VHH binders against c4kar8. Designs and how they scored, part 138

Target 1, 263 residues: c4kar8
Amino acid sequence: MAELSTPSPASPAPLDGGRGDELEKFTLRGARQILQLLQDLITHRGLITAHTGGGHSFMTAVLKVDEERGRVVLDPSPDPQANRRALAAPRLTCVTQLDGIRIQFPLVGLGEGQDKGRPALFAPLPAEMLRLQRREFYRLQVPLAHELSCLLKAEDLARKPVEVSARVIDIGAGGVAVVVPTGAAEFVIGGTLPACRLALPDGEPIELDLEVRNLNRQTQRNGTEQLRVGLRFAALPRAADTRIQRYIFKTERALNAKARGGL
Key: E = the ipSAE of ESMFold2; O = the ipSAE of OpenDDE; V2 = 0.75 times the mean of E and O plus 0.25 times the DockQ between their complexes.

## First folded at step 9 (VHH)

Design s12 (framework vhh_vobarilizumab_d1; at its last look DockQ between E and O 0.58; V2 from the best seeds 0.71)
Fold by OpenDDE, look of step 9:
Structure s12 (fold): chain B 263 residues (1-263), chain A 125 residues (1-125)
Amino acid sequence: as target 1 above (263 residues)
Amino acid sequence: EVQLVESGGGLVQPGGSLRLSCAASGFTFSEYDMAWYRQAPGKGRELVAGIDTGSYTSYADSVKGRFTISRDNAKNTLYLQMNSLRPEDTAVYYCAAQKSFTGVTYYRPSEYDYWGQGTLVTVSS
């Protein structure tokens, strides 16, 4: 009985440099965002596949971030040969997943170090991190006439609390997308905005916590820059969920009726 | 002024022993990870041994079991005990200091904040 070696699930190939423009939407370049995402990887003990080139890879994890020296610290491979390849590689391509989202980032200038007597690898902080978020939920495009808004409790660049009234452009069971003026607040992907207020038609605003999931800068035709912020409902009360679902259903029905030549 | 001053180098026969010292001044020695590097003629600078602020040590494979790095924070001095010396150990030995932030020491010459002038060790019959 030949034990059919179940082919080890092929490590997802590094995303070939597909359409450069689409990937930019998912690329983090902000130092704060990068640091936060690396910290999240540490917190969740995310396993990382580090590709060294030539079809070789090894498993690693982010152990520490040294902000003072601008270094990321990685767990070395138990295979000395893999570590040698890593150190000789001009670039590592690191691939991982966090909460079902694929994350990819390059590391350049890998070196050897020590953490309390344990061998470690280190590199300068990545200049960019790709975070590919798939839409988990259907998003209703909010009619302009509904004037949905969300009061965001955020911080400015000086970490001073600010309130930003944002227009909701789409809504789904899992969250909202909003637009804010550029520079109105500092948003960090993975950051939580507590005690925000979502204003729906025909009711009191819903108080809820929001998690920043995506940031996209858009230049309008008139040259004005806006920031689109994708927000996830972090902890939505059942009553609030019901209200949101009702709104979506009602709005979709109305839009469909209109599209069919109705009122 | 920050200074690292190496001493204890010299001529020794194969199988002999030397003890290098590095006297540190001008900075808080106890907050720095310390290392010995060496550079042989015509070769690059390589790590010999490192000791962090927690007294954890690391050694190059070529010197493991023969060399011992230690530090005395009260004296602001780093030491390298070298036993069973070999001709291939002939080099200029440098003391280096790296400020510790996270408890991680980075074994790359460019990551060190301060360097000594070096002391020559010659192992010859």
Scores: ipSAE 0.813, ipTM 0.916, lowest interface PAE 0.5, mean pLDDT 90
Fold by ESMFold2, look of step 9:
Structure s12 (fold): chain B 263 residues (1-263), chain A 125 residues (1-125)
Amino acid sequence: as target 1 above (263 residues)
Amino acid sequence: EVQLVESGGGLVQPGGSLRLSCAASGFTFSEYDMAWYRQAPGKGRELVAGIDTGSYTSYADSVKGRFTISRDNAKNTLYLQMNSLRPEDTAVYYCAAQKSFTGVTYYRPSEYDYWGQGTLVTVSS
């Protein structure tokens, strides 16, 4: 496997479910907002990737929005098997872009219909739509050479305070993922870690509160177990946000330059 | 009150023909997409044919070329001409109406605003 951290390519795949709470503040739930955004997709002829599960997807578009009945009308796939999978799926996850803004929304209750003699699909309006600039969903894979660390102020198994220096493996606008040795501290999903310190190369460490969002045990080749901890930033000040975005931008630029020179 | 009243059902031999009618009242017929559904014993309702306010038609694969849907807005009546009938066409046939939205019809039975009581078609020797 390559040791070098490279940015994931921009992909129409749905965002990681473990980051759902990080994205809550970018979620539209107002009926008027949802209708307007769907209408914008119609106006700009937005091409949508609809994910049906099991790694399957098909291309579609919003053809019409029926405000009175609360329905969205979709273009079916030319592939009949894709349409059968879509109709059988409990949920479609639709992903698209509008003017560089990523849009993601669920559809449930998909049905068949027609639009002036042409086959169509329909569903109730989505209950929510996610609307993100790239910086709001992107996670940079941190190069090992950068030695980014986060000092976690956590508790041990006896509920006594401990400090754990954790290596940061990815970082985005909404949080970090870190690795720690198994047993270094007790982490509880939903728990908060106040006054942690994130060490960036440019300047003093950032003091921030973190919330545990996911935990994954990993076994290294030598049999050593470590814990991958997904952490959400709580109440991130604008100055801290700016520093994190600057780090991400600078690192992306450097990685892109190395990739071009090495290729 | 709104009514959809089907007629024209009956017993017919395989290969025969029937013409179903659905008389509509209590709503503006020309503003509704109309459809025939059928329900065989032990099965759910399935779309047979639909016709929207612009006269675009749709047919289930099993009836294409044998059945013809039509409407007469002056008489507020929906028709289904059924030719080359087969035993598999045996079912209660229902007339259904859905308020039109720019030529879009939603084929899930729960999307229809009005239903008739049905007329039985039996195809048997």
Scores: ipSAE 0.689, ipTM 0.876, lowest interface PAE 0.8, mean pLDDT 88
ESMFold2 (binder alone), look of step 9: mean pLDDT 85; pTM 0.856

Design s13 (framework vhh_vobarilizumab_d1; at its last fold request DockQ between E and O 0.63; V2 from the best seeds 0.75)
Fold by ESMFold2, fold request of step 16:
Structure s13 (fold): chain B 263 residues (1-263), chain A 125 residues (1-125)
Amino acid sequence: as target 1 above (263 residues)
Amino acid sequence: EVQLVESGGGLVQPGGSLRLSCAASGFTFSEYAMAWYRQAPGKGRELVAGIDTGSYTSYADSVKGRFTISRDNAKNTLYLQMNSLRPEDTAVYYCAAQKTFEGVTYYRPSEYDYWGQGTLVTVSS
């Protein structure tokens, strides 16, 4: 019989810490909700990546939740160095996924203990837990062949209007990332670009207001500099949101079919 | 009223031995994990040894092989046998008790429910 390939587990990276306000509506703060979600991680034996900072992390799991004392009990690493780093860290950022739902939560005050004769780690219950469905976090990497673009109505250094056609490199429910040549326009984090036009393949461009969220300068192999601009949809009509989600779904489905080898 | 009363401290020469006792009252002793902590001058309390309700023991690396923790649930008493004592073992030794949760013990001083007054151990010469 043909061997069934087993997929490797995903290794999720932490979400950007600068998105706290945007993620607040997906943040659980109720004690009952937090206890239930931690219990779900125990029941489903969810594997957790615990990030200690400085690029270090280790794999763990929630073993027990002590509701009376308000403590979560974690599996220590078999690597003693990882455990020492975890105990020294001011904060652990725990990241995991259950049934396509991304879960992220902080733990502070990590300490040592034991669980029925086995070493264990513990911490106070987290004060908050992020719970994101795929739609709420996912960013599609836009295929170059689609030539997806966004016409930005921005300003130059002299505050004169300029229009910049920017290539869209990723797109999600909350915004896009684009690249432009360095110096094509002035972009300020927190600035608003009104009446931009997002060109999707399936019809007329969408008119929308964008807010600049991040800027990253990069140098191409040929020595030219480009600016990556992260843009948030400031107000998105329901019809436009539906078109964007349909584009993402259709494109991902097509990419998955191509990756399966054209059966 | 809950009481933990340590005894057995004193002055001893390096290489000597002492046996500490902790008499417990006012709670169901067998339901609590017990520990010895010590505090040297100018330092915080540190775990010396712990023993849970199922007789699992844990020791600080600095005392492994020299100290033995034990308990007698019939007498509500915790013990620490200290052998091969060194000057750096000089400290006030405290008895501590923590109500367990499903076999879990948390090794941080703030997690313990009850503390004794301490007994001084001095190792010199």
Scores: ipSAE 0.748, ipTM 0.893, lowest interface PAE 0.6, mean pLDDT 87
Fold by OpenDDE, fold request of step 16:
Structure s13 (fold): chain B 263 residues (1-263), chain A 125 residues (1-125)
Amino acid sequence: as target 1 above (263 residues)
Amino acid sequence: EVQLVESGGGLVQPGGSLRLSCAASGFTFSEYAMAWYRQAPGKGRELVAGIDTGSYTSYADSVKGRFTISRDNAKNTLYLQMNSLRPEDTAVYYCAAQKTFEGVTYYRPSEYDYWGQGTLVTVSS
């Protein structure tokens, strides 16, 4: 009877230093962003796996966030030994998922407390939270009220340069989907549209190169035909990427707040 | 000025009893969670008992069943009834106050807003 050695859950590999730059774009360091994400975890009753080191972990949840003192309150383990390990650990690595997005954050300086007569754990607010959105695949549906547009530099059927103002219908870290009137320009899959301008609500348009990835003809409810064009960001400056990510995050937060009955 | 003044400490024989009092002034006592800490010679400060604004109590395992924490909000006074005292209970006992957050109390000395000067309890035959 071969004892199937249950593979010890692999300690999350130390994030290799070279991928550090790529992870920075997914790292939240803003106090308000961190607080909001923790509040979202409370609202959704997100279960958190807290790793204490040595292959040990326990399940917890964020119970409360004390903004004034800068503390996060956690549900303790029903296992007293797990709690002892947690309190003795120099650092907890907390891992959870919210809306399909992996969230990871460290907690240091864990202590004991009480919440209305129930045992609780607490720590200082994390200095950073990693939100590993499969950015490349996540697409935010742009609210119509935002009126996002992209000025496309394309060619017509005669290969004459034309500028087309396209409405942005979805946006992600890797690109945008836009709608254009049928016949406004000729698009070739794999073709590059240079020096286009993406207009976000917060500031000047972003100049960027776009690659055509897909074309879909769509008929609107009113019978009007439109062309949906999927576009990849071919070259995106870091500053532009940051602005796009900020917009996506802010918009997603606002939509989620509305969905939760927020005013 | 905020003040916490401990009293009731002294010398007692093993098995004896003492009642500590902490008189609070200069803040809204009823809005604060209160606690007793103790520090024995050569040891760190440790939680003995805590009481929140809702009268929930917590005790260290070493004193559970022997000590009772209580509060009188009308008198702005915190109490610690200590029964069945042991030599290991010898320490300076401190009163501490922490402003509550939604019924949460943090059992860490640095999380308390106000501290008394302490009162010495000596348990010796």
Scores: ipSAE 0.835, ipTM 0.923, lowest interface PAE 0.4, mean pLDDT 90
ESMFold2, look of step 9: ipSAE 0.716; ipTM 0.881
ESMFold2 (binder alone), look of step 9: mean pLDDT 85; pTM 0.857
OpenDDE, look of step 9: ipSAE 0.828; ipTM 0.917
ESMFold2, fold request of step 16: ipSAE 0.721, 0.740; ipTM 0.873, 0.887
ESMFold2 (binder alone), fold request of step 16: mean pLDDT 85, 84, 85; pTM 0.857, 0.853, 0.856
OpenDDE, fold request of step 16: ipSAE 0.832, 0.834; ipTM 0.929, 0.929

Design s14 (framework vhh_vobarilizumab_d1; at its last look DockQ between E and O 0.02; V2 from the best seeds 0.00; counts 0 for: pae E 19.1 > 2, placed apart)
Fold by ESMFold2, look of step 9:
Structure s14 (fold): chain B 263 residues (1-263), chain A 125 residues (1-125)
Amino acid sequence: as target 1 above (263 residues)
Amino acid sequence: EVQLVESGGGLVQPGGSLRLSCAASGFTFSEYAMAWYRQAPGKGRELVAGIDSGGYTSYADSVKGRFTISRDNAKNTLYLQMNSLRPEDTAVYYCAAQKSFTGLTYYRPSEYDYWGQGTLVTVSS
């Protein structure tokens, strides 16, 4: 969709791959929620990438929300050409991050004007804002010292049940990646491994169903062949999700503290 | 076969600008999260900027406001516009691709599926 020109009036497409049912759970539609999130962006002076379509974008910020007029006020670009592209676009797709959360919202009806005598861009408040929580998509590289493991219930070459203890190398809200010796079991992409057990450092192992998403052979520094298995949580009970997120948060905080002042 | 080919590197004076490109082939570009990493001599690779399949962008603190990552899914190309370049931006710049499960993720370099060969950016005064 990114092209220099078209034979018809430009109609910029959204920058993401569209909005489906899986994105709906991350979509804010309440006016109060939207106003609060926009105010948070103002307070944190969040830098926003505004996409005008055709592969063009500019950096901006929300200067204020005018609740009485139902408008958001944006900082204009110092590049007049970027401002002209923004004003000509039927939709401005704004993308930013707040506290590790990805935020995306459309603005339509962008106009040019002044705010207290200074040039500004303005648009009606967005009807929706997409908010992707970091914990839903973040993958923590697991420290070796934690010795995280996952007991996989798989099949061997003879299609007999086998249990494989696999080291967990990364973990996120949606799944884990593990390593096993090549040939320890047969894995099929799209296959389900029921009743696996994820061992976190504290507490009892978590029983969960896993789906195989990818398989990559890896050669270790010593020449040993291993299989990296990417696994998705097929269904994740709330208690299990909470324990996983707590582990990730605590571990990341500890790693960040070491990076700031540990050396 | 998968290929990521960077271009646009070179020698530039402090305060100058460069635009890097990464041409991708051999995979469904629109389904991958893309990133630029850089590596200065004697240092590890560090994230410069990332963009996921949904258009979410992230930037290292040191480049916010100066660098802009973008992608053109129709041309299978990733871009990095670098403005107000500084000597500390001198590095080999790599593009990298990871199959996105959903949304934006933060990963160490070992978590990416494909890497380019790199393009050298030198900022010299």
Scores: ipSAE 0.000, ipTM 0.102, lowest interface PAE 19.1, mean pLDDT 78
Fold by OpenDDE, look of step 9:
Structure s14 (fold): chain B 263 residues (1-263), chain A 125 residues (1-125)
Amino acid sequence: as target 1 above (263 residues)
Amino acid sequence: EVQLVESGGGLVQPGGSLRLSCAASGFTFSEYAMAWYRQAPGKGRELVAGIDSGGYTSYADSVKGRFTISRDNAKNTLYLQMNSLRPEDTAVYYCAAQKSFTGLTYYRPSEYDYWGQGTLVTVSS
């Protein structure tokens, strides 16, 4: 039985805390609320991208909440190096989605140990959790079954043009996040990738220019490193925008219907 | 009577490994946080590693990545796996027990309820 490596959900990049006032409205600070949200993450088996800094992250999950000790238990990475980075980091930024809502929370004081004889990571309960309900920050997590891809026109280390077929993990009105194999191409934040092709299920690929906005190296549960690239639509034709919006809307509806037991 | 008995100390070459054990008796081991301390000649006693009753571990910066603290509650035993040993790791290593240690912060030696007699670790070529 080939363990279907559940594709790592599109790890949204941490929101830079600079828009402090607007984010405050969406920040949970109540102990009960925080506990409830963490429990919800457990219940839904929400995969979490844990950012350790330096463009590094790994996939984890909340395994349990220890209310007595005031700590959260996380699934360690299968990559020992990722765990070392996490433990060395002054702050872990955890990003996930629940019911289409982006959730972000910091963990400070990460430690390691054993939970029921298994290696685990521990941290004090977060003091705050950001729950972004605004559509403005919404990116659709692309269902694996849709097999969205983006052909990236990039360069290698030698500045030789290369084409990289990247899996789209999330999509929004403003851009996409894709996953590429490590070493497939060199990406520079702020760099433009011209004449890329986004493949949607409903027709011919969309040709568009993309701007690299974020780079994140991720270690998957299987120990494989991947590069997550956040890409902004640099010049999106109106027709393409319409198609993207339609896809998002249709997919969201379908996901919601399924969640309600209708499919 | 409460007892903490350290064992596993000895002479080891630099880069070598050693595993210390601390056998606990006379108290409910599973309810206590445990720690390893060490005292080098002419120096004060310093925390090496701690593990709370829930298995949360913490380490001194000097031993991070090289030492691993663990516990077996069924055996009432605390362990310290020491890898990549250095001459500066030479010390008497002490096992300590405290009823309330979360592992999130380092506690002062005076806050521990019970101490072992120690076991000598010598790292020398």
Scores: ipSAE 0.019, ipTM 0.419, lowest interface PAE 5.1, mean pLDDT 85
ESMFold2 (binder alone), look of step 9: mean pLDDT 84; pTM 0.861

Design s15 (framework vhh_vobarilizumab_d1; at its last look DockQ between E and O 0.64; V2 from the best seeds 0.72)
Fold by OpenDDE, look of step 9:
Structure s15 (fold): chain B 263 residues (1-263), chain A 125 residues (1-125)
Amino acid sequence: as target 1 above (263 residues)
Amino acid sequence: EVQLVESGGGLVQPGGSLRLSCAASGFTFSEYAMAWYRQAPGKGRELVAGIDSGGYTSYADSVKGRFTISRDNAKNTLYLQMNSLRPEDTAVYYCAAQKSFEGLTYYRPSEYDYWGQGTLVTVSS
């Protein structure tokens, strides 16, 4: 009985470089621009999904930039296997978001190092960084301090109804991304989760229907596997939409003010 | 002129101990991360131990608990205390220096600015 290895849900594929001409407008190649963007990632502690190929990825962050040597330093995975894959990969594709803008950049020539006694990864500075501002896909990265949550009404493997409290990691006008423990529920892309509850800081939870749009398994820094679920608002009351928009706007303003040194 | 001169290599029996020294000159030793590399016959050069300018140390898994890297900035000298030596530790041991940047050390041979000529360590019964 051949155990049908259920295909691991495809991590959001790096934007296929095939739309060459349109992407060029959004590609940064200037050394100063690249350095600035990397510094911004450091400043904002932006979480980066590093794709190693074969459907594998891990979460990392830019720790430091060594301008003199032309090196970017990354936080290693808590999973030694992920680090081995990364080091063996001919190319690391890093994907992140800053201020609602998707950022993608390749790293080549990954190596091991140390930062004050802590293991680190390093690579030459990327030759290019893709910065895509798609208005349609703007999502606010939710500050950890806000502790946004979404109660998901889902089913387990036995199709038994389960409620899963999920942390919201990003939010936009069209939906949310949440993280759930692996195995907490079964999610099917295109499936609807009815009567879920989104908790915002400004009042009572919002009841809404959610559609599963994306599934991505991620290994956390502590070695635990989490499932990132991208959810679309399937039916959003006008009042709820207004509240969500207000939250996004307020949070963005606060983040921008902080970034400008105003707080 | 920049120089790294290794010493202390030799023949030792399994289970024995040896202390390697690397005398540095021609650069500001305290501003450099230092490392010991080794190259066994027919093998590539591998990191043994590193110590940054702040004194943070790192070790290859194969030598953890047996080897100790240290530095004396006043003497411009790097040390490697090797205990419980094994036949597989037989190699030419090299001292290497890398300009320190905010406590970073890159464990790639090409990232080191200076290299010694090496000292032979032979572990044999």
Scores: ipSAE 0.814, ipTM 0.920, lowest interface PAE 0.5, mean pLDDT 90
Fold by ESMFold2, look of step 9:
Structure s15 (fold): chain B 263 residues (1-263), chain A 125 residues (1-125)
Amino acid sequence: as target 1 above (263 residues)
Amino acid sequence: EVQLVESGGGLVQPGGSLRLSCAASGFTFSEYAMAWYRQAPGKGRELVAGIDSGGYTSYADSVKGRFTISRDNAKNTLYLQMNSLRPEDTAVYYCAAQKSFEGLTYYRPSEYDYWGQGTLVTVSS
C-alpha cells in the first residue's frame, strides 16, 4: 500500500493555514460542487492521505456519500491505532490528487459506522474543499545566482513614496516572497503596491501590482534584521503569467538536473 | 407515531441470562438499521450490538460471544439474547433505529432517528 504514496510528485502534507488568504479563490464552498468532487474521488478510487495531527497520518478513500444525511464515508485503516487517533482528532485533514489536481479538505466530527457489516468511518460533509493545480500552490525557491529582484513602490515612515529593490526568495503563480532591510519601507498587511517591477533573467521587467499578505522579521547571521514580505499578484495579465511560469519551469528543470549530477 | 418499547429487563445473578425485546411501530421496520445501546450510571450511551436492514451484525468487544442480536421483520421486533451476564453489564438498555442508506449504519448516538425509553438490567450477586 506504500507504493502509491511514493512515485507521485504530490505534496501530501497539508498546506499551511497561514497561506489561507492566498488559497481562498481556489476554495469550493458550494454544496453541489463539494458533492460532485467527492463523487469524482469515489469514481476514480482516489487514495487519500488523512492527517490526524502530531505528524500522524493514514491512507484512506471515500467509499460513499450519503446526500440525504449529509455524510461522507471513509475506509478505515487496518491499523487500529490509526483509527483511534483519527476518531480522537479534532480535525482530520484529507489530502489527495485527482488527475494532477491537488485536493484538500477538512473533516470534523469523525465517527464509527458500518457498511453492510464492514467497519467504516464517517463525518459530516466538509464545509469547504481546496482544489488546486500544481502551479497554484507551488513556490520555487529562487537560486541565489539568478539575482531575481522586484522593485517595490512603497512608502517610508512619513508616508512618502520610496522605491525599494527587494531580493526575490521564492516565486509561484500567485506571488513572490521578498527580503528587504528592516526600516527600508513601511508595509501593511492588505496594503497595495502599484506598478512594481519584477525582473526575470530573460526579457524586460514585468510591471505588476502587488498586495502585502504577510510579514516576518528575520535576524541575519551578523545580528541585523531583515523583513520577509509575502506579496500576492493582484491582477496578472496572461502574458506576464506565461513568462513567470516559463521561468519557474526552466529553473525547476535546471535545479533537478543539478540534483541528478548536473545533466 | 413511532414507538420503540423495550421489555425483558430485570434482576439477574452473575452468569445468568436475559432476553430483551423491542417492539417497533410507526415505521417500515425492515428499512431501518437497529441497535441496542446501554447506559451505566455516570457514563454515556455505548453501543452493545447492531443489526442492519440486511441482517449484518456488529458487537462491542465486551459482549462478543455472550450476546446475540437478532430481528424478526414479520413481528417488527428486535431482540438481544444476553448470556453469561456480569456485574459490568448492569445498565439501562435502549433500542434505537436509524433509517439505512445503502447498507450504512452510523454508530454515534445522535445519528439515530428513534429511541426507546429503556429497560433496566441489573446483574448482582
Scores: ipSAE 0.682, ipTM 0.863, lowest interface PAE 0.8, mean pLDDT 87
ESMFold2 (binder alone), look of step 9: mean pLDDT 86; pTM 0.872

